# Ledger of designs, part 44: VHH binders against q9xw16

Target 1, 132 residues: q9xw16
Amino acid sequence: MSGWNAYIDTMTAAAPSIKRCAIVGAADGSVWARTEADNVFKASEEELKTFVALFNDVTQVPAKGADIEGVHYVVPRTEESLIFGKKENTGFFAVKTKSAVLIAVYEGPNEVAAQVRKAVESMQTYLNNAGY
Short names: E, the ipSAE of ESMFold2; O, the ipSAE of OpenDDE; V2, 0.75 times the mean of E and O plus 0.25 times the DockQ between their complexes.

## First folded at step 3 (VHH)

Design c4 (framework vhh_6fv0_2)
Fold by ESMFold2-Fast, scan of step 3:
Structure c4 (fold): chain B 132 residues (1-132), chain A 119 residues (1-119)
Amino acid sequence: as target 1 above (132 residues)
Amino acid sequence: QVQLQESGGGLVQPGGSLRLSCAASGFTFSDYWMYWVRQAPEKGLEWVSTINTGGGSTYYKDSVKGRFTVSRDNAKNTLYLQMNSLKPEDAAQYYCARDLPPPYQGDYRGQGTQVTVSS
């Protein structure tokens, strides 16, 4: 396994409601690691390039929404280095570090969303401290 | 330079317990998250558990939750895995690993310690 796969495993263990997730390069959306097999993260290279570019100006995102795995999410608001969205019983959290973007897609109610956000933000802090 | 040495493996009956240790040297142990991974014969590496730098956050593979406990002693540069209620499916070579993302080429896993669950 790559080193990056261990971070995927850590996030999914911390928040079992994460259905699919990925770690991608902040500059270009290149995939460093993602969930595979039954939980394969299905975003295309083109979609990921578009998605990471949203972090260039997060204030514009609520007007446009965001697309992940061909699903259009409503983004109600953004925070610095954080984009999150919801569509029915599915949602996502995406956070930017110095070099990476972490994307976690989950299913469940707001209580589950809080657990997913905590897991993703915890990993964001660790990677930033590690220089990534 | 960097060394990780696992110990504590052995043969146990189903339902038995073992405590694995990983002695680290050659780097600042307290600066790194640590992992336990395992590999059974003819199978790939499986992640088992993760512990953060301070030991306050731990994460586990679903099949070992409630049975395994990871801990660390930063003063002794040692990582531990307490394994209770062992099942035949837990039989594997267990390795500790330093948390390093690519592109590093170094092997930061130790020699491993064998766990056998059978009579």
Scores: ipSAE 0.000, ipTM 0.222, lowest interface PAE 11.3, mean pLDDT 83

Design c40 (framework vhh_6fv0_2)
Fold by ESMFold2-Fast, scan of step 3:
Structure c40 (fold): chain B 132 residues (1-132), chain A 119 residues (1-119)
Amino acid sequence: as target 1 above (132 residues)
Amino acid sequence: QVQLQESGGGLVQPGGSLRLSCAASGFTFSDYWMYWVRQAPEKGLEWVSTINTGGGETYYKDSVKGRFTVSRDNAKNTLYLQMNSLKPEDAAQYYCARDLPPPYEGDYRGQGTQVTVSS
């Protein structure tokens, strides 16, 4: 009942290790919803436009890494609709749907990464099935 | 009950301007992110713009960026869309929406206001 921000709430409830996340337009990186207040997702419009363009050719990303919120992440590998990265005790998962890109930044040991990935991929499946 | 009433649409020439309004009632308007969506004849709903609760954070569909400006007045429970440099491809029924969970079901959007762009 709270629009696109209800999906942000659903993901963060499913994976409490998510520190910041956003749902952005796949074509332009426009923000549809994001975490707020103490957990505000603070990537610039320019950074998000650059980031969503990475999905045009994910094979180039592991060689260069990816930047989110001004932080450079090592990207060990990619899948067709998934980019994930790590930097010490932080990491992210980003998935592309037909119309959107979901980005979740988490903190914690690798053990919590599986929970975050599951939450993001579940939402990806839901949005794809809904035509997004 | 949730009620959204759009107004301000009309016939305008290419390059013209229109200002749409959405009067909200039946809920605490200031607690919700609000959206503008549109639907051209025989097409699905298309997202146009997003505004957060305080109005300080706005987002736009790429094709309208620089031409459209969304704003809100929480004291008046009203959402606005200023549309400049209108193009034929902007012709559509415009709706304001409180909730955007796909597929935009329920009474969370109004009756809409028609925008026609022709000479």
Scores: ipSAE 0.007, ipTM 0.245, lowest interface PAE 9.9, mean pLDDT 81

Design c41 (framework vhh_6fv0_2)
Fold by ESMFold2-Fast, scan of step 3:
Structure c41 (fold): chain B 132 residues (1-132), chain A 119 residues (1-119)
Amino acid sequence: as target 1 above (132 residues)
Amino acid sequence: QVQLQESGGGLVQPGGSLRLSCAASGFTFSDYWMYWVRQAPEKGLEWVSAINTGGGSTYYKDSVKGRFTVSRDNAKNTLYLQMNSLKPEDAAQYYCARDLPPPYEGDYRGQGTQVTVSS
């Protein structure tokens, strides 16, 4: 077992509105850890490879949106290491570290989005400090 | 019933100014982040500005920073967008919304107000 699942568990405990999430390689979109069973993160390797490549130039993303698990999200804006999107009652936050991209899909109104963002950004800081 | 009603759009020359308003009803306005988004005829939907529940934190699309100012009056359930130094690229239908994105949110978006910029 990789041990990366402990970080998934930490994020979901901090923000219970996270329905599915994953930690993937920044270079290739390879899955390091993801939610499983009833909450399985279903993005294909091909979709994830396309998604992580968006971090090469985040300024282009708001014009196109982003696809996660076959769902097209409108991306209202980006920051250098953050892409987030919304579609009706579903949203996501994705952050890039040195070696990884963390993706969290949540459900609920914008009031819970701040808690999800905080959980993902806290993990981003932790992994960057750990050299990942 | 959630209702959002935009106003204040119009025709303006490049370099001109407009102030948009959004009157909200049917929900507790002060509990929600609010957004301005726009849709031009030959462009996709694009987000313009966001404001937090208290009005102390504001966010802008890079192309409008320094020119647009979002604000809110929670006592009057009203959202505002002050637009200065308008450019032809700003011409669009402008919508306010209590969630993102308005074209997909249905009941949480208004009818919009049109902004035209021409010489």
Scores: ipSAE 0.000, ipTM 0.122, lowest interface PAE 17.1, mean pLDDT 80

Design c42 (framework vhh_6fv0_2)
Fold by ESMFold2-Fast, scan of step 3:
Structure c42 (fold): chain B 132 residues (1-132), chain A 119 residues (1-119)
Amino acid sequence: as target 1 above (132 residues)
Amino acid sequence: QVQLQESGGGLVQPGGSLRLSCAASGFTFSDYWMYWVRQAPEKGLEWVSYINTGGGSTYYKDSVKGRFTVSRDNAKNTLYLQMNSLKPEDAAQYYCARDLPPPYEGDYRGQGTQVTVSS
């Protein structure tokens, strides 16, 4: 019944420290797929619309931070297509492709953060190569 | 140009088996998730199975779990669907497709192969 749930499963299998993740439309933040059940990604439609708009100018994000699932994250740095957030023992990586934004929320120390980033960037590469 | 060509359909009795093939050309097959969809008479398109780029992750519609197996051969640019214990409800035109984001159902699917289950 869905096309994108398999990509969510691939990311979470590659990095077990991912607690919740989603694939959303880059233009409007519409949800294409997200984790469900015990790992449900809880961001509202309005929050996601605001979040994907941050990719219009990522250089402004470190000064203001970013909100995901009603949680305010400090953003230590950004790259052209990547926003990285931290709060206590949690964090996220969000990457933009041609037509999507991938968001992965994780828990754990900096070592597991590196695994999560690799999983998200691998999926970003796949989707860009697939034309998304 | 992207091309997908299905084969292997036919007429079987309930409980019979068929193996469908999908030959892909015009794109780098190993870069894409692939899936099978079917359309029964007077019904809409129905998703059957998904397979990831390497073939290690497979997903199935609940009604076909344990009976159907999807696989791929990236060296041959070919997708397969092994169908066992076929039921009358499985009778449909079967299509392979290159994955596309919802809600867009792209035109990147083949002409299909007909599966008929007679009882």
Scores: ipSAE 0.000, ipTM 0.159, lowest interface PAE 13.9, mean pLDDT 82

Design c43 (framework vhh_6fv0_2)
Fold by ESMFold2-Fast, scan of step 3:
Structure c43 (fold): chain B 132 residues (1-132), chain A 119 residues (1-119)
Amino acid sequence: as target 1 above (132 residues)
Amino acid sequence: QVQLQESGGGLVQPGGSLRLSCAASGFTFSDYWMYWVRQAPEKGLEWVSLINTGGGSTYYKDSVKGRFTVSRDNAKNTLYLQMNSLKPEDAAQYYCARDLPPPYEGDYRGQGTQVTVSS
């Protein structure tokens, strides 16, 4: 448990379609906080280390996709600090801050994705302003 | 103005084939991933297929794998969906869509083309 749980709670309250999420270290993928219990985010340490390394060159990601919790997602395009993916009725948004990567896995059609992206980007802005 | 125009739908018997087309205008077609979605009567909108900017990577809903093939012709600004071995469950209004980051706007989706499968 950490003080970072408050940020997890804030994101899930802002976008109820988020099923699982985590805040991890940008340098190594170490978990700072994640959803727990029935909504536990289950990515392995090896998978997270690989995932955060994608932010070193996001332009290469659409050609290969991304793996989260053992699920392969299609990544249609990326932005400088944003990777998002889709797999049928599921998807994710991942954003990089100075020191962290925020990952949110959601379920629902494209209409709910906008709410999830807004929640994740709002938290990204807040953490960057807080020096993280 | 962004415009997507679907065509090629119709009535076919089970086991038949149709080729859908989507003509795109008002944006640089080759810069965007494109996808097909469908909506059957009394059902929600469901994703069918996705294709990357160059056409080299394609993805499909499990229920259509091996039967449907998505492709694109960037010189013609056109997206295609080849549908083989059609089943009654494939009957739906089919739409093409430009893949945009959120927030998504409804006007990027075209007017659709109707596919009916019956004998």
Scores: ipSAE 0.000, ipTM 0.115, lowest interface PAE 16.0, mean pLDDT 82

Design c44 (framework vhh_6fv0_2)
Fold by ESMFold2-Fast, scan of step 3:
Structure c44 (fold): chain B 132 residues (1-132), chain A 119 residues (1-119)
Amino acid sequence: as target 1 above (132 residues)
Amino acid sequence: QVQLQESGGGLVQPGGSLRLSCAASGFTFSDYWMYWVRQAPEKGLEWVSVINTGGGSTYYKDSVKGRFTVSRDNAKNTLYLQMNSLKPEDAAQYYCARDLPPPYEGDYRGQGTQVTVSS
């Protein structure tokens, strides 16, 4: 149990279409909190280390895509602190703060994606303001 | 270069049917969710239907549910919209778009295809 799980709960309450999510360290991909039980976020330590390193130069990501939980996602484009992608019935949003990366995996159409993005960006703003 | 080319629009009577097609090139079509969006005169773009990468999951705006059916043929890089029981309020320029989450608009590479519903 970590105190960071409260932030996971806040994001999933704001966007119920989030299937799995995690908060990880921006420097090393270490897991601070993740969804558990039936919605456990299953990314390996090595995968997360590779994933957070993508934020060192997001402009390279659309050419290669991104891997989360052993699934390869097409990344259509990126912003300075945002990577997002789609694969089959799923998509993800990942945003970087000063010290953390928030990753949310969801399923659904563009309106669902809009809700998930808003939830993740709201948490990004909150954590940045809190010094994380 | 991403290109999307719509076809199949035309003039139809109320209650009639049309089938729209969208030919995609310049990207791996089977990797993307695809949208049908439309723009009526003096209105903004609105989505009407979306289909996932494999075609097994489809979503519709409430106003078109039960009347429109979206499908795709990944072997042909083609997206389809079957429109039945057309109403005057369905008259619009129809575009296909590659799915990009908001605030990003989809890639509207074609000029779209015009659907007119009148007698």
Scores: ipSAE 0.006, ipTM 0.262, lowest interface PAE 11.3, mean pLDDT 83

Design c45 (framework vhh_6fv0_2)
Fold by ESMFold2-Fast, scan of step 3:
Structure c45 (fold): chain B 132 residues (1-132), chain A 119 residues (1-119)
Amino acid sequence: as target 1 above (132 residues)
Amino acid sequence: QVQLQESGGGLVQPGGSLRLSCAASGFTFSDYWMYWVRQAPEKGLEWVSTINTGGGSTWYKDSVKGRFTVSRDNAKNTLYLQMNSLKPEDAAQYYCARDLPPPYEGDYRGQGTQVTVSS
């Protein structure tokens, strides 16, 4: 396995409500690592390329929402390096680092979402500190 | 400046054991994931093992699983690789590295430590 799979394992261990996640290239949406098998992250290469381009201007995202794994999510607001969305009892957090975008899809109530966000932001901080 | 100094290599017989150490300085060791990588003559750089910041999660190259164990002591800023049941194919210069991104490139600050396995 690639070294990036270790970061996937760390995020999923830190927040058990993460159902699927991926680390993708910020420039092109290429998959560096993702959950596999029963928890496979199913976004297409074309969808991911479109998704990472949203970070070029996050202020436009709440008006349009975001698509991940063929599911359209409502994006209530964004921060400079953070896009998050909700659809019923599922949601996602996506954060941009210098070179990567981390995407975590979770299921559960809003209380659980806070734990998922912390896991993703912790990894974002770590990768930025490491120069990614 | 990042400095990494490997030690503990040597010559062993097949089936033997060695424990490698990596002394880190110039950065906050406990904030970084660490890697062991190796390179044999005329071969490319090979990732061997990864350990997370706290040492609770580890990953290994398939060919070394069950034989090698990576660990770290954050209080001593030291990374370790316990190598058991050594095979001739394990003979290489071993380097410790700070958080190598795939394709892994190596962030070597020392000369590495040589491991030779021969009868």
Scores: ipSAE 0.007, ipTM 0.235, lowest interface PAE 10.7, mean pLDDT 83

Design c46 (framework vhh_6fv0_2; at its last look DockQ between E and O 0.07; V2 from the best seeds 0.00; counts 0 for: pae E 8.6 > 2, placed apart)
Fold by ESMFold2-Fast, scan of step 3:
Order: structure tokens, then C-alpha cells, then sequence
Structure c46 (fold): chain B 132 residues (1-132), chain A 119 residues (1-119)
């Protein structure tokens, strides 16, 4: 187990509505850490490579949506380093750092989305400050 | 050379308390998030707690919330875990660990300190 698993555990503890999450390399989508067992993050290597490439031009994403774990999400808008999507009662937040992309999939109403966003943005800030 | 040395483990009765310490050297301790993990016999590593660089943000596994408190003293390069209301299920080898960012292999942790809970 890598040290990056502690970051996964920290994000899920900060926002219990996170059902699955992962930290992947920004350049290639390689998995550094992800949730396991009953909460295993199921995205394939090919899907993650495609997903991280979306950060090359986030302005194109709302027109196409985004695929995570074989599920197509509607992306209502993006920010420079943030992609988020919604599909019925599930959603995700993905943020890019210098070297990583953090992806958190959650379930619940819009009220819990704010906690999830805060958790991933807090981690994004820490990793950027640490040079990652 | 990164070194982590855990101490403070021992035998306690259910409901008892222990305070674990982790002495760090070989790196700038105040620049890293630190965490505690544990491993019971026949089980994999289980994350217990995380603390940020300044000690102002702490996070806990659901199994230990309200009973364990993590803290750090950056001037002494030491990480602590205060364990209260210990249960038999808390019996494990406890390790402190530093973040190990890619592309490094393995993780940075000490030899651990054994916690046994029995009556």
C-alpha cells in the first residue's frame, strides 16, 4: 500500500457521502490510490487516460459530458481545474493538481455535494502546495 | 535517511488507555501529512488517522472516532496517538507513516508498536 492511500482515507473521512474515489496521475491516468473492497473504484486504465485528457481543455466538456466507471455524467459547467458531473442521485467531483487528478464519486442530494467538493478542493490545495 | 520509530504500545484491559509516540528523523517533519495505520493478525493494513502539517486538521476511521486523538509536535518531530476506551478489536501492530508520493515504491513507516487488549 502506498502512502497515497492515506489521502483517500482522509477525503472519505472528511465527506462520508463519497462512495468511491481515486487519485490518478494527471499525465496518464495511472492509479496512485483508490478505494477498495465494497467501495472499489472500477474505472479502467483506458477510461482514466481519456478522463484526465479532458483537463487539457475543460471548456469542451459540458458539450460532451464525462464517463467514469462506465457511467455517462452530464457536466453542467467546468472551472479551470474542476470538472463535476451529475446523473440522477449520483455525482462526481474531479480536480486537477500539478501532477494528479482527484476523483470522488458520491451519492445523495445536492446538500452533500458541497461537503464532497470541499474535501477534494482541500486536498487539491494541499497537494499543489506540496508540489504535486 | 528517513526513520520512524514507534513506541508506547503494551497490554491494557478493555476500557483502558494508551498513548503511542512516533519519533521522526531524516526529513523535514513539518512539511508532511502524517498518519497512523494498524495491522491485526490475519488482516491487511487499516488506516486509523491522518493529521495535516500544522496539526489543525485531523481525520479518523469510523471505528475509532470519539475514542482516539491524533496530535503532533513539530518542534520535537513527534507524532502521537492517544487511545481511550480500548476494545479487543483495537489489538494490532500500530505504525506511523509519512506520505510517500509517486513514483516511489513501498511506504515509509517504522517497525511499529504492539497493542494488546485483554482481560
Amino acid sequence: as target 1 above (132 residues)
Amino acid sequence: QVQLQESGGGLVQPGGSLRLSCAASGFTFSDYWMYWVRQAPEKGLEWVSTINTGGGSTYYADSVKGRFTVSRDNAKNTLYLQMNSLKPEDAAQYYCARDLPPPYEGDYRGQGTQVTVSS
Scores: ipSAE 0.006, ipTM 0.278, lowest interface PAE 10.6, mean pLDDT 83
Fold by ESMFold2, look of step 4:
Structure c46 (fold): chain B 132 residues (1-132), chain A 119 residues (1-119)
Amino acid sequence: as target 1 above (132 residues)
Amino acid sequence: QVQLQESGGGLVQPGGSLRLSCAASGFTFSDYWMYWVRQAPEKGLEWVSTINTGGGSTYYADSVKGRFTVSRDNAKNTLYLQMNSLKPEDAAQYYCARDLPPPYEGDYRGQGTQVTVSS
C-alpha cells in the first residue's frame, strides 16, 4: 500500500536506529506495511497474531516477556498502549492505535531508545487523530 | 491528472439521509485506500471515514460511527458515503481523498459537496 509504506519511511527517518518496522492490524496482526529487502521485518502470521493480543492485557506482559521475529525480549515497561522490549544491545517499541499496532525494532544503547519511542508515539498520535 | 468529483450533497432535515458519491479518474482507483473528510465553516478538516483497496476494511470517526457507511465500486471507479440519522453537526463541505489524510502527502481532494442539515 503506497500510503502505508510512507509511514514506515517516516518512522525510520525520524529514528535512524530503527532497523526494522511494521504496521499491523490490531485485531489479527495482518501486515499493512513493513520494512522490506535487506531490512525485512520477518515475523510470522502466527507470531503477529499472538503479539498484538498482548495489548488485551499489557499488565501481564512484563512477567513473561514478548516474542517478535523469533526473538525473545524482556519487557521492563508497559503502558496502556505501549510495550517496550529489550534484548542485549537491541530492543523494540510497540504502540497500539485504534486499529493498528506499530512495531519498531532498533539497535543501540538505552540512549537511543528515547528517539525510537518518540518516533513511534508521534506516529501513534497522528494515526489515532486520523481514525486508525 | 488525478481527478476526484464529489456529488450527492444537499439540504436535509435532522434524522434524514444522503448518499455521497466520488467519481475518480486519472489513476488506478483500486490500488488506493480512499477516505472522506469534511470541513464546517470556521473549522479545520475533520477525518470522517476510510476504506481499504478492496473494500473489506472500513474505519470511521467516533462522531459518525453507526450512522455512516463507506463503500466503493472499483469497477466504476466510485467511492460512496451513505449518511443516515444526520445531525446539525454533520453539516459541512464533504471531500473524498486518495490515500491517507493530507499531512502525509499533500492534498488529493476534489472540490467537495455541501451537506446542510436544517434544524
Scores: ipSAE 0.012, ipTM 0.271, lowest interface PAE 8.6, mean pLDDT 85
Fold by OpenDDE, look of step 4:
Structure c46 (fold): chain B 132 residues (1-132), chain A 119 residues (1-119)
Amino acid sequence: as target 1 above (132 residues)
Amino acid sequence: QVQLQESGGGLVQPGGSLRLSCAASGFTFSDYWMYWVRQAPEKGLEWVSTINTGGGSTYYADSVKGRFTVSRDNAKNTLYLQMNSLKPEDAAQYYCARDLPPPYEGDYRGQGTQVTVSS
């Protein structure tokens, strides 16, 4: 286990509705850690490269939506370091730190989204304070 | 200099209990999330538990959930791990860690304390 895998495990433990999770480089979308086994995060490197680039101008994302793991999500709104999307009974939260993007894909009713957001934002805050 | 020192390990029978401690120094302990990890023979490092800065949020691996409890005393710069209902598969070297990312995981982890579970 790499050190980054512990952060993946922490986020998934914090929000049971998270089905897949990844930590990737903000600059190039390289995968630092991801859920595996029965819950493999399946986004390709090329897709992730495109995804992390969305943070260069988040204002354009709601008009276009976002793709993760070959799935197209509607993006209601964005913040400077936050992109979230919805598709039926699924969604994702993506937050940007100084050097990384944390991505969590979840499944469940809209009520579970708050817990997922809290999990990724809490990790975001910690990593930022740690210099990542 | 960042220092972490684990203690409290030992030999117990299945179903027994141990309480691990981790003494921290050389940094502002209360500013950091803390982690417990373990490494069993011929296995890789395994995450066990996480606790946030204030101690209000705790997280556990599925393998230890309901049996282990992580806590901290920021006034004493100490991290704890209460381990109940121990199983043979819990036998491992246990480490406390401040930062687990690859660049720092070797520097900000203690020397560990050995836990052995045997009848």
Scores: ipSAE 0.157, ipTM 0.576, lowest interface PAE 3.0, mean pLDDT 90
ESMFold2 (binder alone), look of step 4: mean pLDDT 83; pTM 0.841

Design c47 (framework vhh_6fv0_2; at its last look DockQ between E and O 0.52; V2 from the best seeds 0.00; counts 0 for: pae E 5.4 > 2)
Fold by OpenDDE, look of step 4:
Structure c47 (fold): chain B 132 residues (1-132), chain A 119 residues (1-119)
Amino acid sequence: as target 1 above (132 residues)
Amino acid sequence: QVQLQESGGGLVQPGGSLRLSCAASGFTFSSYWMYWVRQAPEKGLEWVSTINPGGGSTYYKDSVKGRFTVSRDNAKNTLYLQMNSLKPEDAAQYYCARDLPPPYKGDYRGQGTQVTVSS
């Protein structure tokens, strides 16, 4: 287990509705850590490369949506360092740090979304303060 | 200088209990998230528990949920880990940390305290 897996464990512990999670390089989408075993984060490197590039211009993302793990999500809105999507009773939150993108895919009613967002944004702040 | 010093480890039988302590100094303890991590023989560092600055939010590794309890006394600059119903797989060197394990930049943790679980 790499040191980055500790961050994955922290986020998944903070929000039980998170099913899969990954930390990837903001520049190229390279996987630094991901959930494994029964909850493997399945996005390909090529898909992740495309995904992280969305942060170059988040204003265009709501018009076209976002794809993660071969699933297309509707993106209601974006912020400078935040992209989130929805599909039925599933969704994702993705936040950008100085050098990384944190992605959490969750399942449940809309009420669980707030807890997922809090988990990834807390980690975002933590990593930013650490220089990542 | 940031300093962390763990204590409270020892030898217990399966099902036994231990209470670990971590004395912190050299930084504003009450402003930081604190962590417990452990390293078993021939394994890497693994995350065990996290507590927020105010102590109102606690998080645990799935395998220790319901058995371990993290707490803190900010007035005493001390972090605690109550470990109940200990299992052989809990045996490890336990560390308190201000930062998560590497590759987190600027990691601070103590020398650790040894926990052994044996019948």
Scores: ipSAE 0.202, ipTM 0.606, lowest interface PAE 2.2, mean pLDDT 91
Fold by ESMFold2-Fast, scan of step 3:
Parts: C-alpha cells; sequence; structure tokens
Structure c47 (fold): chain B 132 residues (1-132), chain A 119 residues (1-119)
C-alpha cells in the first residue's frame, strides 16, 4: 500500500458517508491514491485528466456540469478551489491544492454533505501546509 | 533548507529490536505528515509507515503491521520508528521522508540508516 492511502483513510474515517474517493495530480489527473476493493474509485485516465482541467476555470463548470465515474453531475456553483455537485442520492466534493485534487463521492441526504465537505477541506489544508 | 538525519540502525539478530530516529530541520515539522521508507539491496524504495502531523494517526505496510510503531515528538522535531521482532526481510537502508518517493514530487528522504538482520 502507498503511503498516500493514509490520507484516503483519514477522510473516510472523518466522513463515513464517503463511498469512494481519490487523490490525483492537479496537472494530469494521475492517481496518487484511491479507495479499493468493493469501494474502488472507477474513473478512466482520460476522465480524470478532463476533470482536473476544470479547475483551470471553475466559472465555466456550472454551465456544463462535471463527469465522475461516468456519472454526470449538476454543479450549481463553484468556489475558488472547490467544485461540488449532486445527482439524485449521490454527490461529490472536489478540492484543488497546489499539486493535487481530492475527489470524494458520497451517498445520502444533505445532512451528510456538510460532514463530507469538512473532511475534504480539512485534508486540503493539510496538503497545502505540506507543500502540495 | 530542508534537512533530515536518520540514526539508530545497526546489526541485530532475527527477533531483535531497533529504534530509529530522524532529526528534522528547515521546515515546520509539526505541520507535515512524515514517512519511513526503506530500500533493500537490489530492490526499489518501499513505503513502510506514515504518521500524521499530530501523531494520532499511523499507517503501516502490511508485512510490518504489529511489529513496527511510528511516533513523533514535535517539540524536538524528531520522528521515530520502533522495530520489534525483526526478520531477515527487514534488512535495508531506512530513510525518513517529508514526502513520498517518485512518482510523487517533493523532498522524500535523508541520508538513511542501515539495518542488518543476521544470525
Amino acid sequence: as target 1 above (132 residues)
Amino acid sequence: QVQLQESGGGLVQPGGSLRLSCAASGFTFSSYWMYWVRQAPEKGLEWVSTINPGGGSTYYKDSVKGRFTVSRDNAKNTLYLQMNSLKPEDAAQYYCARDLPPPYKGDYRGQGTQVTVSS
């Protein structure tokens, strides 16, 4: 196991409603770590490259939405380093650091979304402090 | 300038114990996740253990789980690895790292400390 999986485990422990997540390179979408086994984060290399490129201009994202694991999400708005979306009972939060993008896919009602966002943003802060 | 200096390696018999130390300077040690990695002769770098900034969350390679314990003293800017029940396959040069080895970017090792396990 890669040491980066420790960050994945920290996020999923803080927010148990996270079903799948990954840490990918901001420049190319290369996977540094992801959930595995029954919770495998299943996104193609091409999809991840497209997804991380959305952070080059987040203001365009609400008009087109975002695709993760072949699922098209409605993105109601974005913030400087945050893209989030919802599709029925599924949602995601993605945050950009200097070198990485953290993606967390969750399932459940709106009350769990706040916990997932906090877990992802806490990890964003840790990675930025670590120089990522 | 980031500096990491490992110590505590040596020769030990199978089943023995060693405690490795890593003195860190040149960065805010308490703000960084830290790692132990190792390289056996004729092998690549292998991740061994991870510890979070606060020291409360630790992670281990499956083959060392239950035998190795990582810890840190943020007041002393020092990282530790307690190695118990050492096996021949644990023999390697051990490095502490502020970041993971390639393909990940950043500083990921010091000069290292050698661990030899023989009868």
Scores: ipSAE 0.000, ipTM 0.172, lowest interface PAE 12.3, mean pLDDT 82
Fold by ESMFold2, look of step 4:
Structure c47 (fold): chain B 132 residues (1-132), chain A 119 residues (1-119)
Amino acid sequence: as target 1 above (132 residues)
Amino acid sequence: QVQLQESGGGLVQPGGSLRLSCAASGFTFSSYWMYWVRQAPEKGLEWVSTINPGGGSTYYKDSVKGRFTVSRDNAKNTLYLQMNSLKPEDAAQYYCARDLPPPYKGDYRGQGTQVTVSS
């Protein structure tokens, strides 16, 4: 039934500082897979629809910040297919593929952010090459 | 067409070992991430392990880390899972899988091989 959960598990294994993550549809924010159980990814359907729409124009995001799981993040960096959010000792990376948005919420000092980014970008590249 | 055939399952005592194999054909095996997943009765599919195309990076579900080892032989188009220190909770039908992203029309996993752990 899930199928996509293998990709969730691969990302969390590659970057242990990831606490929660999800793969959602780029058009509508529908959840294809997410971390469950003790580390459930809690964003609502309405919040995810708003969140994925940020990729329609990433240049506007730093001025506004971004909300996920009811938490407001400062967004110091965006790229055409990437949004980086930061809040105290936590942050997120979100990357867009042709069909999906990968979201990883991490905890830890800024030194671990590169590991998280590498994990989500590796999966972004894989999914894009597979046509997703 | 894509074909995957698992083998090597069987009955083992707790603490025992098994080595599963997955013979792949119908695609360029060395270009794909490969996955082991399993399904126990009345459970959904559970991810077990992942290996990248080159075989140098491996990933495991926490409950099997340190006990299971995934590997591949790209010259033989074969994926392996070495399972040591088997526990009753490892009993399941094991499948190798090429790529599971939806939407898709087919299933890129094999028929599976049964692992049974009994006292």
Scores: ipSAE 0.124, ipTM 0.517, lowest interface PAE 5.4, mean pLDDT 86
ESMFold2 (binder alone), look of step 4: mean pLDDT 83; pTM 0.846

